# Ledger of designs, part 20: VHH binders against UV-B-induced protein At3g17800, chloroplastic

Target 1, 346 residues: UV-B-induced protein At3g17800, chloroplastic, of Arabidopsis thaliana (Mouse-ear cress) (q9lvj0)
Amino acid sequence: ASSASNDASSGSSPKPIAPLQLQSPAGQFLSQILVSHPHLVPAAVEQQLEQLQTDRDSQGQNKDSASVPGTDIVLYRRIAELKENERRRTLEEILYALVVQKFMEANVSLVPSVSPSSDPSGRVDTWPTKVEKLERLHSPEMYEMIHNHLALILGSRMGDLNSVAQISKLRVGQVYAASVMYGYFLKRVDQRFQLEKTMKILPGGSDESKTSVEQAEGTATYQAAVSSHPEVGAFAGGVSAKGFGSEIKPSRLRSYVMSFDAETLQRYATIRSREAVGIIEKHTEALFGKPEIVITPEGTVDSSKDEQIKISFGGMKRLVLEAVTFGSFLWDVESHVDARYHFVLN
Short names: E, the ipSAE of ESMFold2; O, the ipSAE of OpenDDE; V2, 0.75 times the mean of E and O plus 0.25 times the DockQ between their complexes.

## First folded at step 7 (VHH; framework vhh_7d4b_2)

Design e4 (from b2 with S30D N59R; at its last look DockQ between E and O 0.39; V2 from the best seeds 0.00; counts 0 for: SAP .729 > .668)
Fold by ESMFold2, look of step 7:
Structure e4 (fold): chain B 346 residues (1-346), chain A 121 residues (1-121)
Amino acid sequence: as target 1 above (346 residues)
Amino acid sequence: QVQLVESGGGVVQPGRSLRLSCAASGFEFDEYGMGWYRQAPGKQRELVASISYSGGRTRYADSVKGRFTISRDNSKNTMYLQMNSLKPEDTAVYYCATVYRSPYLKTFDYWGQGTQVTVSS
């Protein structure tokens, strides 16, 4: 049974900056800096990564404790296990703090833990809408893919965002986590796509002309899309059935993704580090809880205490956009940290 | 480095009891839902009993309900299956396995090598 013995807070608590509370010494330190001086978070993270590197280097150089017979092997194993666990926990929390910092830089507040609100409608989605900011955080090509993802999730109700549904909180959390995974994937492929696009635009010409590059990119994509003759791909053939003029821009990222072989696609769909997977799990659990589930011998999920929540389709859209953005930032943050403190196993 | 090691199998007479143990290492055992599976010769592997990550919820196959009890001790990273009133039909290789890590993400499964249980009349 549950042990719900200490709730009943005396009043409105200050809104936390993020739903997941950091527990490691480094995480608590970074949490304070995130609140007090968020502009210093990158420097504070660098200090923590330097300390992690120093601790790892000193652990690998500890020959004297490794040379003590008997006692040495037992103590060495225990110390190594403790340090590995501490390293992983610290690294997870550094990554999370950096993702939170990116949201703060974008002036986008993370949604707090999902719970019943005092809203008269009973809806959980009273969080402020900042959808426009979230939408602008991604390349136009990436956003087209995000829009398709939203259409798949929301279905025909994409046009009626004021509609409210009663839905399983567990199901919403599953959609959220899947959307984080998708955002991670999209950023990974978009990063490669944008690099290849830049290289093709500037094979030997001027490199830093932002305005000229954008005009050249627009012209190139229009000229590629204006061909009425099918050149390549089933997608191009299906769209070419429209012989009538339109300003509809083709989704070049979708075509790029479809060009990957299955092995490359699988590799890009896989989260690179255990630490990043752990963040997705802990962040999602902080938002939606960790329901106690059990799998029946028939293979079904038994979550008999399945909490139902009321959420508008606009609220769901906001959650999904945040989730995709979180995944996108996680890819960037993981990559930057790996470059400074190598932890991703390739 | 992940290991699931079963023990406690053997040959017993019908009506007797056995207790299987599964020692886990190399992963966060207390975050995983766990289960015992079995596979009799010529039959598909089936989930016999499952237990939530905290141990607060359990489920059993109808064929063993009331006779088998799954439990776990997260402080020792160990899961157990108490098998009472054993029948010849319980003869199988029994496997310890993870069932889930997160209710939101399906990630990866770990399996033990199995321990033989034989109930001879």
Scores: ipSAE 0.564, ipTM 0.806, lowest interface PAE 1.1, mean pLDDT 78
Fold by OpenDDE, look of step 7:
Structure e4 (fold): chain B 346 residues (1-346), chain A 121 residues (1-121)
Amino acid sequence: as target 1 above (346 residues)
Amino acid sequence: QVQLVESGGGVVQPGRSLRLSCAASGFEFDEYGMGWYRQAPGKQRELVASISYSGGRTRYADSVKGRFTISRDNSKNTMYLQMNSLKPEDTAVYYCATVYRSPYLKTFDYWGQGTQVTVSS
């Protein structure tokens, strides 16, 4: 009796396409389509948005029923709130699915959730560090801005991508999320810039020649839009802000951004929808985890339980470029969905 | 619409106890860290206690440590502050507020209208 050793082929669970697992019925459906038929995702999204519209309209009609007895009003409001939260969650997941689809179309795999590595070096960056595909997804002008962003984050280490740093996992997540927001901002500005460029209505388009761009002190405002998290500047060790100024290449898009008034800059730096903010948070949490956060009496996040990770500068560069690209795509898909479902509060 | 409603404030004698409640609505309460702040007359607003989204982690100001207990019931969308051994120095308007939904993004902070706590002999 030959004992057939059932080699239970440890069916390597297919690597998830994205770190965030979608949980809504619509999100689960879209996740399946992303795996099996990614080209059908746009059509599937249209159908889901129509359903959301129908649900929203039906709830609006029920609000006018003035005849609900007072005791039932509280329950009715609670149910309405739950339904609204469900619709919002569904919409978030639709946006996420569309962002993931754009990465798939670009043949770029998303970085998996950051976990302790079995690597003897303790490095967490097990993902490929090739970023050329990500770089090509952006306009030349936008890429110059992205390069400057990378220079701010990586500093003098941009040339030493194989070096490994030990960094707070929380801090890496903060840099990632900030980079997503920056990508969202850059895409919005770049779209306007490209349009105005095509229309030949860009301010100062005539004299290519002489204007010595005086180093306007405007580095502070751009840092302020990105530095809503003061800790992004701390990734570069105590290198005086004076030293980073020399490596920032002047870019046309930078000059364009600097021409904006403060109100316009604030508008462009703000995420338009709660759903988009929710996606940034949930995606970042899926990558880096959701720590139990408490605030200190000083008003800071208690970092006493922060996990330290080892990551190469190449790994960090890949994360930042992915994050910026994610933000860029998020702008596009938000605009696409808003044109159909009208969820962005102007 | 996001709403935070504080209750349970009042006038008490030193050494007595109060329990404050904060009822939350219009957002996903269970996803947000929460906190209690207080502002005494002529003083800056200060953090009294903070609690993580799950309630698994808490932090207190040194002035209230061992006397105050922050807790939450996510099923009821309510946060609590049990205040024991109250002192005259605890006299303030107490505010309920959201903390960061995510450690990675500074999101919208929501504040209640506050409830008055007065500790007097």
Scores: ipSAE 0.680, ipTM 0.869, lowest interface PAE 0.5, mean pLDDT 85
ESMFold2 (binder alone), look of step 7: mean pLDDT 85; pTM 0.863

Design e5 (from b2 with S102T; at its last look DockQ between E and O 0.68; V2 from the best seeds 0.00; counts 0 for: SAP .773 > .668)
Fold by ESMFold2, look of step 7:
Structure e5 (fold): chain B 346 residues (1-346), chain A 121 residues (1-121)
Amino acid sequence: as target 1 above (346 residues)
Amino acid sequence: QVQLVESGGGVVQPGRSLRLSCAASGFEFSEYGMGWYRQAPGKQRELVASISYSGGRTNYADSVKGRFTISRDNSKNTMYLQMNSLKPEDTAVYYCATVYRTPYLKTFDYWGQGTQVTVSS
């Protein structure tokens, strides 16, 4: 009979499974199952989606009935708005739980919230720098695009991963969020590319030169389409061939993307649901914080309390690869859930 | 559905005060940075004041600094603009708008319909 409530005196600090903590009843339920019985998460999600569908159907009926009576219409509208907000928060948390599950299935731990560490170097990157599992989660063509993305972010230090840099925490968060959005876009495009490759209907027929001659017009269109959503304003480059040329490798997927007209690029660069955008926002805030920011009349962000952090280039690479993978999984999870509980607006 | 509804506009004499209100619904108001914009006839819309999601930080256009005060009450989903020592050049339609949800991404902006403020002798 042990008298201690804790078997280990130094084991009192549990590491959360993900940086964003879920607050809804469904989210808290799924968080427990993710820890205790991760193989049961798909069944638990299906149950939660069925309950969410029933609640939405019931509110549709009550909305029609309440619209006839004139008395207290402001109260009934307010209640309906609150319930709609609760359903959206619940759906966001279901989607997040599914993304976390995909990382667990891949045996990849999510990076914890970025905070000061007791490491003597002062580095914030306490996470392992091995990335082989992350690299193998993507098609070879998609990984080529991810590698080019990393080259633009890391520059010549792509090969010197043990060096540390002092950099704005806010800027790292902006790069992270942009990388999530990029991974979402890449997965969407790569799925179309793989399908067309299998059916042998890709532009240009069989294999083509890795370098395209339509760089002037195609490059400008590509950059505009990838940046069509509000993104980090300081984030520069994209995967353009005119950047650091020797480090930016041509690829068939890049050529495929450059072949899209502007309408198609815009559609593919758009994150389809507000719930997916909300997940990116909340996950990034959980990782990097929510500083007090105001906008100047000139449109400039006033961030005079910009925190500087020390991070190795290997730590940054791991972080960006996770961000791209998160975006890729988010595309899959969003599509899967939309097929079962329609929420993506046309 | 998302709504931002301005109120408190009107016609006042120079030197007087007005208080604008912006009632928000249909979104997570306490998570958004907010701003007041104005547009005078024949001029471009300009940011007058902005406030962080918690209210802990504010910023003002030089033309209104010291005369206007932006504030918010997250428990009432309402933002305010106290306009003192009004001048004829303050005459404009005033709009409330969201500015950002997070500093890491720019996302969809919500705008009100506007409220007229006229400063005339």
Scores: ipSAE 0.545, ipTM 0.778, lowest interface PAE 1.0, mean pLDDT 79
Fold by OpenDDE, look of step 7:
Structure e5 (fold): chain B 346 residues (1-346), chain A 121 residues (1-121)
Amino acid sequence: as target 1 above (346 residues)
Amino acid sequence: QVQLVESGGGVVQPGRSLRLSCAASGFEFSEYGMGWYRQAPGKQRELVASISYSGGRTNYADSVKGRFTISRDNSKNTMYLQMNSLKPEDTAVYYCATVYRTPYLKTFDYWGQGTQVTVSS
């Protein structure tokens, strides 16, 4: 009696395509299509948006029924709120699925959830650090801005990508989320810039003259407008913002952004939809977790229980570039969906 | 529409107790860290207590430590502040607020209208 050793093939659970698991019926459906037929995602999204529209219209018609007795009004309102929350969740997941699809089309794998590594070094960055594919997804002008953003985050360590730093996991997550928002902002600005460039209506297009762009102190205001968290200071310790000034290359897109008035800059720096904000938050939580955080009496996050991680500067560069790209794609898909479903509140 | 409604304020003698409630609606309450703030006449608004989204972690101002207890019931979309051994210096308008949905991005702060707490002999 030969004991057939049932080699239970440890079926390596297929690596998830993205860190965020979609939960809504529409999101689950789209997740399946992303795996099996990613090219069908746009068509599937159209169908889901039509369903959302139908649901929204049906709920609007029921609001006009003034005849609901007072006791039923509370219940009706609660049901309406629940349905609205479900629609919002579905819409968030549709946006996420479209962002994931864009990464897939670019043949870029998303970084997996950050977890303790079995690596003897304790490094968490087990993902590939090759970033050339991400860099090519952006216009030359946008990439210059991204490069400057990286220089601000990595500082003098941009040349030493193999070095490992011990950093707060929370701080890394904050840098990631801020970089997503920056990518969203840059895509919006770059899109306008490219259009104006094509139309030859850009201010100052004629004279290649050497105007010594005086180092306008505007770098601080730009960081303040994009970083909702002032604590997204330089990844490297107390290096005075004065020292980083020499490595920031002048870019045409930077000059363009500096030409914006404060209102326009604020508008462009703001995420338009709650759904887009929700996706940034949920995706970042899927990568870095959702810690039990409280605030101090001073109004800061209590970091006393923060987890420290080891990550290479190359790993960090990959995260930041992914984040900026994610934000860029989020702008595109938000605009695409808004044209069809009209969910952005102007 | 997002709404935070405070209740349970009033006038009490020193050494007495009050329990404040904050009823939340129009957002996913269970996803947000929450806090109680207070503003005394002529003073700046200050944090009294904060609680994490699950209720698993809390923090308090030193002035109220050991006397006040923040809690939440996510099933009822309600946050509470048990205030014991009240002192005249606790006299203020108390506000319920969201702290953040996630620590990675501060996006929305929602505030209640406040409830008056007066501690007087």
Scores: ipSAE 0.696, ipTM 0.872, lowest interface PAE 0.5, mean pLDDT 85
ESMFold2 (binder alone), look of step 7: mean pLDDT 84; pTM 0.857

Design e6 (from b2 with L105M T107D; at its last look DockQ between E and O 0.54; V2 from the best seeds 0.00; counts 0 for: grease 24.4 > 24.2)
Fold by OpenDDE, look of step 7:
Structure e6 (fold): chain B 346 residues (1-346), chain A 121 residues (1-121)
Amino acid sequence: as target 1 above (346 residues)
Amino acid sequence: QVQLVESGGGVVQPGRSLRLSCAASGFEFSEYGMGWYRQAPGKQRELVASISYSGGRTNYADSVKGRFTISRDNSKNTMYLQMNSLKPEDTAVYYCATVYRSPYMKDFDYWGQGTQVTVSS
């Protein structure tokens, strides 16, 4: 009696395509299509948006029924709120699925959830650090801005990508989220810039020669617009903003952004939809977790229980570039969905 | 529409207790860190206590430590502040507010209208 050793093939659970697991019925459906037929995702999204529209229209018709007795009004309102929350969640997941699809089309794998590594070094960055594919997804002008963003984050360590730093996991997540928001902003600005460039209506188009880049103090305003969290200081300790000035290359897109008035800049720096904000939060939480955070009486995050991680500067560069790209794609898909479903509140 | 409604304020003698409640509606309450703030006459608004989204972590101002307890019931969309051993210096308008939805970014801050707490002999 030969004991057939049932080699239970440890079926390596297929690596998830993205760190965020979609939970809504529509999101689960789209997740399956992303795996099996990613090219069908746009068509599937159209169908889901039509369903959302139908649901929204049906709920609107029921609001006009003034005849609901007072006791039922509370229940009706609660049900309406729940349905609205479900639609919002579905819409968030549709946006996410489309962003993931864009990464797939670019043949770029998303970084997996950050977990303790079995690596003897304790490094968490087990993902490939090759970033050339990500860099090529952006216009030359946008990439210059991204490069400057990286220089601000990595500082003098941009040349030493193999070095490892011990950093707060929370801080890394904050830098990631801020970089997503920056990518969203840059894509919006770059789209306008490219359009105006094509139309030859860019301000200052004639004299290539004499733009003496006066070092406008505009670095502070740019950081303020991008950093929703003031604590997203440079990864490098108390290096005075004065020292980073030498590595920031002048860019045409930077000059263009500096030509914006304060209102326009604020508008462009703001995420338009709650759904887009929700996706940034949920995706970042899927990568870095959702820690139990409280604030101090001084109004700062209590970091006393913060987890420290080891990550290479190359790993960090990969995260930041992914984040910026994610934000860029989020702008595109938000605009695409808004044209069809009209969910962005102007 | 997002709404935070404070209740349970009033006039009490020193050494007595009050329990404040904050009823939340119009947003996913269980996803947000929350806090109690207070503003005394002629003073700046200050954080009294904060609580994480799950209620698993809390923080307090030193002035109220050991006397006040912040808690939440996510099933009822309600946050509480148990205030014991009240002092005249605790006299203020108390506000319920969201702190953050995510620790990684700040999106929307919501505030209640406040409830008056007066501690007097």
Scores: ipSAE 0.691, ipTM 0.869, lowest interface PAE 0.5, mean pLDDT 85
Fold by ESMFold2, look of step 7:
Structure e6 (fold): chain B 346 residues (1-346), chain A 121 residues (1-121)
Amino acid sequence: as target 1 above (346 residues)
Amino acid sequence: QVQLVESGGGVVQPGRSLRLSCAASGFEFSEYGMGWYRQAPGKQRELVASISYSGGRTNYADSVKGRFTISRDNSKNTMYLQMNSLKPEDTAVYYCATVYRSPYMKDFDYWGQGTQVTVSS
């Protein structure tokens, strides 16, 4: 026999705290701690990092023994590959657990895996669309850049968040991953910007003040350079006018970024570790799936079996803000872990 | 260390068959879309066939459709190219390569050293 009266009150397993499920022994342990005692995660991570260091030190000794003449070089090369793969997976999952903890500390739930919804509209975005907590997690200067990023993605629909679009699930995932990488980049640059701004605000720092004034001048120069009226005046549609309704608050962080040389920008835009790249890939796949893709002889992607989904612009905004925040946290977490267990190569 | 090792090339007469193999190591083969490329003397390298990470989708150059079949066995970390009804214009060095790791992010391309296929009377 069975009772249907309990399904609504007890019919769901506890929802996962994150879409990506951790597979390594360390990851499964940290997942348990994240749910039961999240304040203990930092100590548990330190313990796991100490174990990784111990394993790396012992592997160095075994490598020397395995290089003795008469050793099966194929077997020991295979063992070394397996150990490196285990190290990488363990480290990825430690980093992911720390990013999830940062979301939990901010009282922001990660969006669950995107799946068909029972919502009458057919939309996949049944998650809450209030984003004030996400917006507060970034410096004002960084958020100005995030807002510009949202404007580029959402276009004219920035003010029409209830509108719904049919869009490729693959393309939403691509936007998500790009937004994670952008958040990583922004945090890296903002961290440098905030440090330089703080040093120039310090009492008695006249040279720092001069640099701050020059950076403010650079912002004004950038605005003058992009205030070319031909693009506005060429379309006399009556929507915009010089100095009226076209005022846009300059972004101090954007001007700072524009002051970097191309080599510095390229380096800062690059994800520093393979582990961080792996997290972005696996997290995005956990959210949007891993579609079957082939390449045409022309070198283009053939995604003819790509799933279409229905999502509101508010839901899309929530995804992009989460993605940028995830990237921002990933930068911090990667740096924190690297200081304790060196793994970043660049 | 990533390695892609092609085998199965050789000299055959027109109309005959060859089966190329690509053995992969040093990376998670089952996560990658793969492809076969070829380069004839004095010509640029061209894609012959591609296969998705699970093997569920394939694509072929028009010049080989119906004659060549790409496949993979993820349990053996191996990709194959069955080449039937070979023609002299199929003469080339054939390369195994990764095509993508993730459709969401670009990853590094890995290439094999190539195996010679010669079709001659």
Scores: ipSAE 0.514, ipTM 0.794, lowest interface PAE 1.1, mean pLDDT 78
ESMFold2 (binder alone), look of step 7: mean pLDDT 84; pTM 0.852

## First folded at step 8 (VHH; framework vhh_7d4b_2)

Design f1 (from e3 with T107D F108M; at its last look DockQ between E and O 0.63; V2 from the best seeds 0.69)
Fold by OpenDDE, look of step 9:
Structure f1 (fold): chain B 346 residues (1-346), chain A 121 residues (1-121)
Amino acid sequence: as target 1 above (346 residues)
Amino acid sequence: QVQLVESGGGVVQPGRSLRLSCAASGFEFSEYTMGWYRQAPGKQRELVASISYSGGRTNYADSVKGRFTISRDNSKNTMYLQMNSLKPEDTAVYYCATVYRSPYLKDMDYWGQGTQVTVSS
């Protein structure tokens, strides 16, 4: 009696395509399509958006029914609110699925949720540190800005990618989220820049004249766009913005951004939709968790109980580049969806 | 629409207690770190206490530490501030506010209209 050793092939549960698990019916459906038939995601999204539109229209028609007794009005309002929240959630997940699809099309795997490593070194960055694919996704002008952003985050360690740092997981998440927002901003600006470039209407003609653009305090504007969280500046070890000024390469896109008035800059630095903000938050939480936070009397996050992680500077670079790319894609998909469903509040 | 409605304020003598309540609606209350702020006449608004989204963590201003207790009931979408051993210097308008939905990104802050607390002999 030959005991057939049933080698139970430990079916390695397929690695999730993305860290955020989509929960809505539409999101779950799209998640399945992303895995099985990624080329059908655009068509599936169109169908889901049509359904959302139908749902929204149906809810609008029911608001005009003036004849609901007063007690029922509260219930109806509550139901309407719940339905609206559900639609918002669905829309968020549609946006996320489209961002994930763009990464898939680029043949870039998203970084998995950051978890304690079984590695004796305690390093959490088990993902590949190759970033060339991510770098190629951006225009040269945008990449220059991204490089400067990396230089601000990594500082003098940008050349030492194999070195490992122990840092707050919360802080890494904050840098990630801020980098997503920055990517969103840069994509928006870059699109306009490229358009104006093509139209030959860029302010300040093609003359490569070496005008020593005085180091105008452009650090303040970048800080304003990125400093929605004051703590992002603290990651670079309190190096005053004055010290980084020497390594920031002048870029055409930077000069273009500096030509913006304060209102335009603020508008471009603002995420347009609540859904996009929600995706940034949920994605970051899926990567880094949702720690219990409280605020100090000074108005800062109490970091006294932050989890410390070990991560290489190469790992950090990969995270930041992914984040910026995520933000860039988020702008694109938000615009795409808005053209079809009109959810962005102007 | 997001609403925060404070209640429980009033006039009390020194050494007495008050309990403030903040009823929240129009958003996912359980997802937010919340806080109590106060503003005394002629002074800047200051944080009194904050509580994490689950209620598992709290923080207090030194001036109220050991006297005030912040709590929340997520099932009722309500946050509380128990104020014991009240002092004249605690006289202020107390505000309920959202602080963070996510620890990674600062979103819009929502504020209540405030409730007056007056501690006088």
Scores: ipSAE 0.754, ipTM 0.898, lowest interface PAE 0.5, mean pLDDT 86
Fold by ESMFold2, look of step 9:
Structure f1 (fold): chain B 346 residues (1-346), chain A 121 residues (1-121)
Amino acid sequence: as target 1 above (346 residues)
Amino acid sequence: QVQLVESGGGVVQPGRSLRLSCAASGFEFSEYTMGWYRQAPGKQRELVASISYSGGRTNYADSVKGRFTISRDNSKNTMYLQMNSLKPEDTAVYYCATVYRSPYLKDMDYWGQGTQVTVSS
């Protein structure tokens, strides 16, 4: 396991800058540049994307014009599959490096791999509990949704961040991954929301439009809908993006999300690329390990003797805020790279 | 393109054995928790057995415990279900499916087309 560095300095920072160690040549190169010469990362990424584009273009042209023997056909297919997988893994690592860069630009260190520390309390959360940098990275409307998400996860302990609990490490990792996916979803929706809000503000009379999608009496209706008992901590697609809790106040972004038809909501709740899903998987595994999981016939995870960890509620809050921010950055990074190297399916 | 292809089904007499295979392609098979499901006519699809990504853990429905064994060979991208002491109640279409991508991401999107197992005298 390793802790994230608060300082991204070159050669003088022995701590890894991120929990996932990149293994591709491109990823290892970018990891070094991130530490030593961060101003060169955009140029380095562009170079790596150009190489990927050239390789993909060459693969699409190979052997379309010529027939090959049966043995050669089988070998060609296997080689093509290996090259496709290698391109995907390389792209995942480029995207991951760009997400890490965004954390470094925000002056926020990533939490290290979660393992028992030498801390006398035995708790795993030795990272800073101060979260103001993370909180200011999001629009006010997005943060309202993030706050409700935190309230759902932490419950009544939202106000007692110094308390320590013994919690399943697997459970924490699942909450982390779900929070990454939620942050991705929120950023996607928030970008559309902010554009529409700005567009309505520029025309006269936008004050009326700000309140037309939210009804004054809608708070009681939302409380009733939230108090129905769906799965309380899970992100299960667009329909389950609702918050739950007695502290729920009207949220313009929540109301906006609920105004989508079912097809639009499902589309926005989906992670667009396999590469983005792969990043969420690998990052979460780097943080929490890769335990053996099976399910019961009832469809629940068999949690026999899950590894337990000690973590404060403040530490958990910091993890969840990082996860949501990671997902938000992943959306931006995915969109940026797709514009240069098209890989996302609409 | 993801594919799961079951094989090994058939018609057998009670007490006999069958071995089902599930050949996987188009995805990183070794990363997934996998499952065997079955569906008898007029009934809901039910989990028969599940196996962790490395094969180190398994779980079984009570109705097949001790008779069925799930296994996998990640080098061949193949999952297996050894079905011993078959009963007429085991008659169903058997499906292989993904369950979790990584311990942290549920992913039940991929299913095989199914293979028929019929146990009759």
Scores: ipSAE 0.657, ipTM 0.870, lowest interface PAE 0.8, mean pLDDT 79
ESMFold2, look of step 8: ipSAE 0.490; ipTM 0.761
ESMFold2 (binder alone), look of step 8: mean pLDDT 83; pTM 0.839
OpenDDE, look of step 8: ipSAE 0.718; ipTM 0.884
ESMFold2 (binder alone), look of step 9: mean pLDDT 84; pTM 0.849

